# VH-VL binders against Probable ATP-dependent RNA helicase DDX59 (DDX59): the designs that were tried, part 9

Target 1, 164 residues: Probable ATP-dependent RNA helicase DDX59 (DDX59), of Homo sapiens (Human) (q5t1v6r416to579)
Amino acid sequence: NVRQIILWVEDPAKKKKLFEILNDKKLFKPPVLVFVDCKLGADLLSEAVQKITGLKSISIHSEKSQIERKNILKGLLEGDYEVVVSTGVLGRGLDLISVRLVVNFDMPSSMDEYVHQIGRVGRLGQNGTAITFINNNSKRLFWDIAKRVKPTGSILPPQLLNSP

## First folded at step 20 (VH-VL; from k5 with light chain K30R R54L)

Design p3
Fold by OpenDDE, last read:
Structure p3 (fold): chain C 164 residues (1-164), chain A 121 residues (1-121), chain B 107 residues (1-107)
Amino acid sequence: as target 1 above (164 residues)
Amino acid sequence: QVQLQESGPGLVKPSQTLSLTCTVSGYTFTDYWIHWVRQAPGQGLEWMGIINPSGGHTSYAQKFKDRLTISKDTSKNQVVLTMTNMDPVDTATYYCARLHWDFSGEYFDYWGHGTLVTVSS
Amino acid sequence: DIVMTQTPLSLPVTPGEPASISCRASQSVRRYLAWYQQKPGQAPRLLIYDASNLATGIPPRFSGSGYGTDFTLTINNIESEDAAYYFCQQRSDYPLTFGEGTKVEIK
């Protein structure tokens, strides 16, 4: 029940693309999880989301205390936050049933991590969407991801199909 | 024009607490993260910590976590560094710097001139 | 912590020639690497951010390259004013860390 979308997005264009997604009425379904690859980046991006869109946003990563992380997750489930920018700190098995959109802003480091992150949506019979940004610096897992996405009929970037 | 300026006592005795102030001007104070970096004489740069625009979030290097506090005074456009139990090894030039963020990237774009802090009895 | 290792630590260069400084990270920092120039008695000045982006006001003879663990700062057509220390910095993870610094001297 997870629609997987792969978008070719160069690093300098990622932020702009994210904000386009957050402003898209068909895609944006709060709460939204945005996965990034650095803690400082998570903090900065979350602040930017608040400033630019007015959406309620918070970051979560291992630098925050366990109590803080727990409260953030609780807030996410209770609708206190519309966007949560996260590093890969969300434990496996965590049931985020309210999440309907995941954006892999940065490519996960492994297929297992990818599956884990997109698995945050589409639960309890609900439809979810996972959007993953990919480029020349992050195409290592492309074919593995493509194999998973292809059966679903989801969108793949032509750049990788013609020039792997 | 954007300006950052560190100010402090210059001399601190061992075991005493250091208080430094970073005064900023030329931009909206509440829009940027500020970090502290120090440099011992003849040595390299050492990152100490950072504070977010609202002042509600800080991060410190593990080395300083137990004795370093960074805070903001928005009314004065100031960021304050407080470090307890100073030791001669803490003798260094202390810098504050602004972290820029936009759609094109992130970077520390403006630095203060630095203030020398000597720890000696 | 991510350790940043610079090579060489000292680099004598003849005016007009190019200079290259290497920075190696103990683990991948992706593109989150910056280069700074520091002259005696002055604060560091940003040269390159995100591995290859030239900072505003920096001469185009400065350039950066690399991704992941290996990075290079290149100074083409070295000028006398380029005598300074150069530092790399990663912001991929807390704590932020710097390289040891490279002293560029003009022959």
Scores: ipSAE 0.826, ipTM 0.921, lowest interface PAE 0.6, mean pLDDT 92
Fold by ESMFold2, last read:
Structure p3 (fold): chain C 164 residues (1-164), chain A 121 residues (1-121), chain B 107 residues (1-107)
Amino acid sequence: as target 1 above (164 residues)
Amino acid sequence: QVQLQESGPGLVKPSQTLSLTCTVSGYTFTDYWIHWVRQAPGQGLEWMGIINPSGGHTSYAQKFKDRLTISKDTSKNQVVLTMTNMDPVDTATYYCARLHWDFSGEYFDYWGHGTLVTVSS
Amino acid sequence: DIVMTQTPLSLPVTPGEPASISCRASQSVRRYLAWYQQKPGQAPRLLIYDASNLATGIPPRFSGSGYGTDFTLTINNIESEDAAYYFCQQRSDYPLTFGEGTKVEIK
């Protein structure tokens, strides 16, 4: 149900790749969740998305109150936001969220987190896509990524496959 | 050319409120976040807080949360640091700095020259 | 707050030799670390951002490495003008804390 795409993207190239995805009419299907690993980075990236593309975008992380986070998630479901940039899991309310596209801008630190993040896609008969950016900083997880993604038939990057 | 300049009183008395301004020029004020950092004489750097001048969003170090406000005046291209209940331990040089964002990275590229604030009777 | 610990706090150096400064974070800051140079009476000057990217206008004898909790600033071919204080700063989590500083001085 969930198409898992793994892309090899070096850290300085991640922003360019994200904007390519957001401009791709076949792949960009709001609502979109983008996961990052830095709170300031989430704030800056969501602002850049809105300023550059005009898409309605906002960030979620633990510096925002629980009430604010609840309202943002409701707004994503209701179309008030097209792109939400979040650090890690969005808390308890996220288990009710179903989106069409997840982008793991930063690879999560564990496969448990990866599974939770991609699980936001494609519920109740809707198809969906999860795109994950990886590079050598995620090398510890390469075997686990390959084990989960290979059965889906998706092509893995050669840099991951050729890693010792 | 990009310039940041801090201004304000060089001397405040204990318990008074400090107000410092960071005036920017040479770029669009609302495009770059501004942080404040202080440095006590002979000491290291201490991050105080940050503001997005576009919407006024702020974040503060917990140490300062009860007495620090960072605000903006867009018409004057200014960020304002306000800190209540000043104490001699707050004696420091106060800097503002601009946060750069582009497709390849994020970093504090331009700093003001700093302004020394002495807190004493 | 993420504590940034620099070692050494004082580093005497000989011109022409390499030198390195260590910065350790109390928890992972991933790549989100910057290095600054500060001379007396001046504001900090950005050297390295995101662990290893050389800032514009900085001589290539400066380099940075590391990921997670352990980071190194390396200065190859030390020159007299490199005598200064050097600070690391993380931007992974609020507050954006600095290391204590390392004084680099010519022997």
Scores: ipSAE 0.774, ipTM 0.887, lowest interface PAE 1.1, mean pLDDT 89
Fold by ESMFold2, look of step 21:
Structure p3 (fold): chain C 164 residues (1-164), chain A 121 residues (1-121), chain B 107 residues (1-107)
Amino acid sequence: as target 1 above (164 residues)
Amino acid sequence: QVQLQESGPGLVKPSQTLSLTCTVSGYTFTDYWIHWVRQAPGQGLEWMGIINPSGGHTSYAQKFKDRLTISKDTSKNQVVLTMTNMDPVDTATYYCARLHWDFSGEYFDYWGHGTLVTVSS
Amino acid sequence: DIVMTQTPLSLPVTPGEPASISCRASQSVRRYLAWYQQKPGQAPRLLIYDASNLATGIPPRFSGSGYGTDFTLTINNIESEDAAYYFCQQRSDYPLTFGEGTKVEIK
């Protein structure tokens, strides 16, 4: 029910790739949820998205109160934010969110979390898109990603397939 | 060129409130986050907190939350550290530093020279 | 809070020889680890960011490695000017935290 695109992106190139996606008329379908693995990084990236693109953007992570996190997620669905950058470990509120595009800027540390994150693209039927940036720092998950994505027909990066 | 300069009193009496100023120049003040770090004589570095000068959002280390406020004055290109109820154990050199962001990385690239604050009678 | 533990705390070195400093985090900080040099009476100087990236203007004899919890700063051709304190810092989670420091001295 989700188009799963896996891209090989080294850590220093991830920001440029994200901005390419946000500027791509075929891929960018607000609202967008971007998952990262660093709280300060989420704060900085959301600010940069707004400054560079003019899109309404904000970050969400556990240093924000539960009330603030709920208000941000509500605003995402109501059009107050076009892009939300999240650390991914937000609790029950995230389970209710449905968006058109998910970008795993950082690959989560488990397949359970991966499945939960891409599951945010559910309100659009199976035509939603999840894009995931992967590199050697997530080698332990390569087999599991391949097993999940190969049946969907999506082309996997050769660097992932050729890893030991 | 880019410069950060800490200023404030060199001596503070116990229980008094410390106010330190980080004045920046050579770049757009609101473009870079600023953190405060202190270093007691002969000791390591201790992170205190960080501020986004654009909106004033802050985060503090838990040990300082009850007495530390970091604020900004955009008209003066300044970040201000205010810490109440000073104690001799707070004697340290206080640094401010800015956080760089570009498409390739995030790092603290420019630091002030530090200002020594002694807390003593 | 994430605790950063440096080993050794004191490191005597001879010019021309390599030296290494270890930094261990109490939980994964992924790549979000920086190394600083600090000489007496001076502010810290950034050497390495995000575990392995050399900061602008830093000599290539400095290098960093590691991911997750175990990190190493290597100085491959010690020069006398490298005598200083060295600190690691994580930025993965709030509060940001530093290692205790390693004193590198010529002896």
Scores: ipSAE 0.785, ipTM 0.885, lowest interface PAE 1.0, mean pLDDT 88
Fold by ESMFold2, look of step 20:
Structure p3 (fold): chain C 164 residues (1-164), chain A 121 residues (1-121), chain B 107 residues (1-107)
Amino acid sequence: as target 1 above (164 residues)
Amino acid sequence: QVQLQESGPGLVKPSQTLSLTCTVSGYTFTDYWIHWVRQAPGQGLEWMGIINPSGGHTSYAQKFKDRLTISKDTSKNQVVLTMTNMDPVDTATYYCARLHWDFSGEYFDYWGHGTLVTVSS
Amino acid sequence: DIVMTQTPLSLPVTPGEPASISCRASQSVRRYLAWYQQKPGQAPRLLIYDASNLATGIPPRFSGSGYGTDFTLTINNIESEDAAYYFCQQRSDYPLTFGEGTKVEIK
């Protein structure tokens, strides 16, 4: 059971919005998984999260070794990390992780990837939330997003609903 | 007054180890990632690797992984490039540059002046 | 590695007129594309970051556009000081690869 929230966020405003979410008592439920589409961006964002909020944060992506990724995932399960920033192309080990909040900081390029990313929430009866940032760079997926999210009862951004 | 300055030998013999230093000033050393880029005479730019001086995390281009080390010395505000087994094809101008991060973007805003390294007998 | 292909490699220009340089990535780099200017004997100078954002201190006659794989740097009202090499760089994936460069020279 995943509550899917779609927010309209322009690229220059995404970092501010993320920090607002991490500071929001209603939305922030560690552990948190943040998906981005840039490996360097993941490294920098995880560092910024720790520096600005004090939350234990690290990045994971395919440039890191398999051993390093395994250790990061073990640390997430053991509470060593409260926020993990990851690219969308992850090893199979992450598929076993269950988190309470997913933030798609960058909308993935396909709905298949979207489904995989939000699937990190709500395992074993645990409820959770997936928040996704969209803007015109994701226009190709607006119909698919609306089709999947509208039946859940979540309010969609007017910019998405008013798209041709 | 932000400055990056590369320093090191201008001439290296084949098979020797190159050590270049990027000394920074005018900002807090650990707040900005540093990358190294080289440019062979008359050629384009080639990314070599990057370091986070806060924790020492590095990433290298695959071409250089076996012989390149990027390290830091926080007490001296320095990043050091070490490359073993130099070859004449490594003749290039070597640059360091810092990575800026803010809430709206990420970009390499300040570059060093570059230092020419010639690899020759 | 993501290959960045620039066209043209050489671009003669006339002062006062516009010029454009193309950069194509071998796979999507989304918005993560920068443009640099490099004059002889100097380090690269940042012009544009994240595809379209003008860097501090850069004249507005420079602009960038594109998303994904195809990007363009446009220089309006070419001035003699704009003669230089221009490079694109992606930062989407490691290694952070550059285009081959475009030499812009006054006709």
Scores: ipSAE 0.801, ipTM 0.897, lowest interface PAE 0.9, mean pLDDT 89

Design p3
Fold by OpenDDE, look of step 20:
Structure p3 (fold): chain C 164 residues (1-164), chain A 121 residues (1-121), chain B 107 residues (1-107)
Amino acid sequence: as target 1 above (164 residues)
Amino acid sequence: QVQLQESGPGLVKPSQTLSLTCTVSGYTFTDYWIHWVRQAPGQGLEWMGIINPSGGHTSYAQKFKDRLTISKDTSKNQVVLTMTNMDPVDTATYYCARLHWDFSGEYFDYWGHGTLVTVSS
Amino acid sequence: DIVMTQTPLSLPVTPGEPASISCRASQSVRRYLAWYQQKPGQAPRLLIYDASNLATGIPPRFSGSGYGTDFTLTINNIESEDAAYYFCQQRSDYPLTFGEGTKVEIK
């Protein structure tokens, strides 16, 4: 069971919002997956998470070696990292059973990717939360997001619902 | 005052190894990413690689991956670029630049003056 | 690699007139686009970051716009001191890549 939360967050406010989430005792349940759409962004954001929050954070993306990626995933499962900032490099078959919170820092490029990313939580009957940041830069997916999330009873941002 | 300054040999022979140093001052050295960019005479800018504040993470352009190493010497506030098997085509002005991060965005806010490296026999 | 294409490569302008430089990415770089100014014998200077944010100390006559693949640097009321090369740069993906550069010349 995945609780889906859609937040309207302008690009300049995303980082602050993320840190608010990571500092929220009700939401923060390590390890946390944060999905971003930029490799350098992943590196920078992970570093910032460590610096600002003191949480153990690491980034994962395709520019990292296979050995590094394996070690990161192992560390994630073993609790070595509290936050993992990732591009869309995690395989669909990867079982991240320990993950209870996913943050789509950047809106996925497609609904298929959205489902894939939020599917990282709530596995095997466990409860999970998926928080997705959305703004006008992802307007092409407004209808699809509304269609998918609305039936779950989740509250949608007015900006999304009122979009033409 | 934030300052970045590249230093190293202005002349390198083919097949030799280039070592450049980026010395930084005016801020906390361990707080910022540093990247290297070069520019051949009369040409555009070419990104080479980047290193994180702790020096534990680097990323290189594929073109240089096999012969480029970027490292940090925290005790000296220096970032070091090492590139092996230099060729005349590597003749360029080499720059180091600082990457700033804040809640509003990321940007390369300060560049060194650059150092010209000529590869010639 | 993401290829950044600038147009025009040379731009003569008259003082007081506006100048516009285009930068096109071979694929979407979202908002992760920066503009730099480089004068002869000097290092690049940051003008705009993340497509439209004015860097500290840069005159407001400089502005950037765009998202995705098409970006524009606009210089309003061109001054003689604005003669320089201008480069766009994406940081959406490794390797970071720059445009070819545009030479702005004052008539």
Scores: ipSAE 0.625, ipTM 0.878, lowest interface PAE 0.9, mean pLDDT 93
Fold by ESMFold2, last read:
Structure p3 (fold): chain C 164 residues (1-164), chain A 121 residues (1-121), chain B 107 residues (1-107)
Amino acid sequence: as target 1 above (164 residues)
Amino acid sequence: QVQLQESGPGLVKPSQTLSLTCTVSGYTFTDYWIHWVRQAPGQGLEWMGIINPSGGHTSYAQKFKDRLTISKDTSKNQVVLTMTNMDPVDTATYYCARLHWDFSGEYFDYWGHGTLVTVSS
Amino acid sequence: DIVMTQTPLSLPVTPGEPASISCRASQSVRRYLAWYQQKPGQAPRLLIYDASNLATGIPPRFSGSGYGTDFTLTINNIESEDAAYYFCQQRSDYPLTFGEGTKVEIK
């Protein structure tokens, strides 16, 4: 139900790869949900998406005020944003959003969170794509990722397959 | 040349409101976020809050939330720190610094020289 | 708030030799750590960002390493101008907290 693409992307190259995805006519299907692991990074990345691409973008994370989170949730539910950058803190409110593309810009620290994040696409019988950036900082999850993704026929990065 | 300069009163009395400005030059004011950091004499650095001058979005450290406002004046290329109910414990050098963003990272690359604010009766 | 703990707080050094400063976070800040140098009466100067990236104009004798909770700033071939305070700062979570600082002194 969800096409899972795993890409090997070193941390300094992640932003360039994201913008390549956002400009790819076959991959980019708004609304897009981008998961990151840094709150300031989410704020800055959403601003950069807006400035560089013109796409309507916003960040969401738990450190924002209750009023600010309420306004973001309203805008997300009404479809006012094309790209949402989230640390995952407001996942309950986001599970009502139908998205076509999830990008795990930062791999989460557990497979349970990974499954929840990719589950934002393909809800209610719809098809979608989840693209996940991985590197050695998530090495302890490589076996679990391979176990889940390899049977689907998706090509895994050589750097993951050749890792101990 | 990129430059940030803090200015404001060097001495305030307890309970007064402090107003400091961070005036920037050498770059486009709205392109870079600005944070405020203070340093009490003989002590370390304390992050206070940050502003996006483009839209005015702010975030504050919890301990300052009720007293601190960071605002902007785009026509003057200024960020303004306003802090109410000053106390002698707030005596510090106050710095503003610019947040750089590029495809390889995010970091505070340029800092002002700081301005000392003494709070005493 | 994420607490950043630096060790040692005072570090005497000999010119020409290496020195290291440790910064430990109370929870993972992943790669989101910067190092600063502050000389007396001056503002902080950025040395390292995102744990290991050398800032523009900083001599290559400075290097940073670490990920998660444990970080190290290394100064190889100490020079007399390296006497200063050194601070780490995390940017993983608001507020963007600093370590207490390490005073590096030439013996």
Scores: ipSAE 0.759, ipTM 0.879, lowest interface PAE 1.1, mean pLDDT 88
Fold by ESMFold2, fold request of step 22:
Structure p3 (fold): chain C 164 residues (1-164), chain A 121 residues (1-121), chain B 107 residues (1-107)
Amino acid sequence: as target 1 above (164 residues)
Amino acid sequence: QVQLQESGPGLVKPSQTLSLTCTVSGYTFTDYWIHWVRQAPGQGLEWMGIINPSGGHTSYAQKFKDRLTISKDTSKNQVVLTMTNMDPVDTATYYCARLHWDFSGEYFDYWGHGTLVTVSS
Amino acid sequence: DIVMTQTPLSLPVTPGEPASISCRASQSVRRYLAWYQQKPGQAPRLLIYDASNLATGIPPRFSGSGYGTDFTLTINNIESEDAAYYFCQQRSDYPLTFGEGTKVEIK
């Protein structure tokens, strides 16, 4: 029930692509979880989401306490936030989180983390989507991405396929 | 023209509280985060903390969290650094700098000229 | 805290020749690395952001490279005005730590 979409997006174009996704009625299904690999970047991006779109957004990363992180995630599921921008693993309670859309704004550094991040999508009987931005900075993982994602029926970017 | 200017006392006695002001001009104050960095004589740069002037959100280096407060005064286009219990080791030039954000990038593009604070009896 | 280690700490250079400064992070900062120039009595000046992007108004003889933990600032065709203090800064994780700095001197 999880649709995995891989998009080729260069780093300077990632913000524009995210805002296109958030404005796309077919793709945008709150609650939404956006993964980034920079804490300051998470803080800035969540602020930009709120200012530009009006969507309720906040960042989450290890500078926040475990209890605060749990409250933010609870708020995401209860509609207090429509978009949460996070750096990697969210800590305790992560296994209980189910969202409608995951955007890997930054490709994680390992396939194990990729699987954990997309595992936040969906719940029994619900459709969900995971969209991942990839470019040459993730080149080390291209073989692994192809092996894990291609059997799910996803169409992979040609730039990834032409790299073995 | 984008400008940042630090101001405050040049001399502070040990145990006193330092208050420094970063006054900005040439852009919309609330659009850009501001960080504070200091440089002790003959030493490198040390990041102290950052503030979002829009909402007042801050983050501080752990070293300073007990005595550092960064705040804002939107009506004056100012960010204020307050640091309690000053010690001679806090003698440094203090800088503020602006964090640029746009759809293509993020970086600290403008810095103030710095203000020297000497902590001495 | 992420420790940024610069080498060398002092770098004598000859005008017209290239020079390189290394910055190593104690853990990956991915591309989130900036380089600054600071001349005596002056504020820092941004040279390079996100490892390799030349800041506005910076001469193309400056370039940056690296990803993850190892980064290099290269100054080609050293000019007398390039004598300055150079430092790196990571923005991957709070606190946004700096390298110790490298003093570049005309010899």
Scores: ipSAE 0.757, ipTM 0.875, lowest interface PAE 1.0, mean pLDDT 89
Fold by OpenDDE, last read:
Structure p3 (fold): chain C 164 residues (1-164), chain A 121 residues (1-121), chain B 107 residues (1-107)
Amino acid sequence: as target 1 above (164 residues)
Amino acid sequence: QVQLQESGPGLVKPSQTLSLTCTVSGYTFTDYWIHWVRQAPGQGLEWMGIINPSGGHTSYAQKFKDRLTISKDTSKNQVVLTMTNMDPVDTATYYCARLHWDFSGEYFDYWGHGTLVTVSS
Amino acid sequence: DIVMTQTPLSLPVTPGEPASISCRASQSVRRYLAWYQQKPGQAPRLLIYDASNLATGIPPRFSGSGYGTDFTLTINNIESEDAAYYFCQQRSDYPLTFGEGTKVEIK
């Protein structure tokens, strides 16, 4: 079961919001997956997470060597990293059973990608949480996501979620 | 110092349109949803609607859906309530309120002082 | 709509004694229930949120309890300054709805 949350967060406020989430004792369940839309962003954000929160963080994307990616994945599963920032390479084809919190820092490009990303939590009967940042620059999939989030709760009024 | 302040006409004639403005200060305008709540003299509180200043998403009580519009002006840090076809029954003190949201709770943490609107010919 | 019913609507209380106000929801609102205090000529002031959490700056003599449909606001050792209207409010579903209000008067 995956608890899905939509947060309206403008781009300048995203990092701060992420840090708040990672600092929340009720939400922070390592390892945490943070999904971003670019490789450089992943590296920078991971570094920022380490510097600001003190959490063990690492980035993973296609520019990492296969050996590096394998080691990162192994480390994730073994609890070596508290936060993993990914461009999506972990979003498909992997069963990350230990992940309990997913943050879509950047809006997924498609509903399919969204489903794959949030699918990293709540596996094998475990409960998980998926938080998705949405704003004016990423509202294309708003209603599709809202429909999916509706059963699990949202910060948006129910009346708004039912609007076409 | 967070502040919300309602402003607008204190007197409206029947069938006319009411326009109220909620001016916010002391925080980032787009960080908090704003609600409108009214209170008829000697009566309870009635929720009217909500707006997210970030994105402009709105929702209204069914009672007001056909004649209520809530909008925002980010450049002025203002939320505007527009309600058409005013009637004496709409006489009330109108409040705007800030909605606090975090993972531990959700509540109205700051209210405006309220503005009395009297509908009379 | 979820109907919130408060009892009593008027509550005279002697200073130093406790006061209890009940709020009943027409359907379960889980823990999503807040209490507000309102004095004449003033906006509502948050007392309790999510059934039992004391708001910042509110004296500990105020407390809330309940879950689902039945909630209680308790004011221990009531003081003269506590004379006011008290409202419950649910945020479980929209539209948000309030109780009728309870007028607490000091004897």
Scores: ipSAE 0.020, ipTM 0.621, lowest interface PAE 6.0, mean pLDDT 89

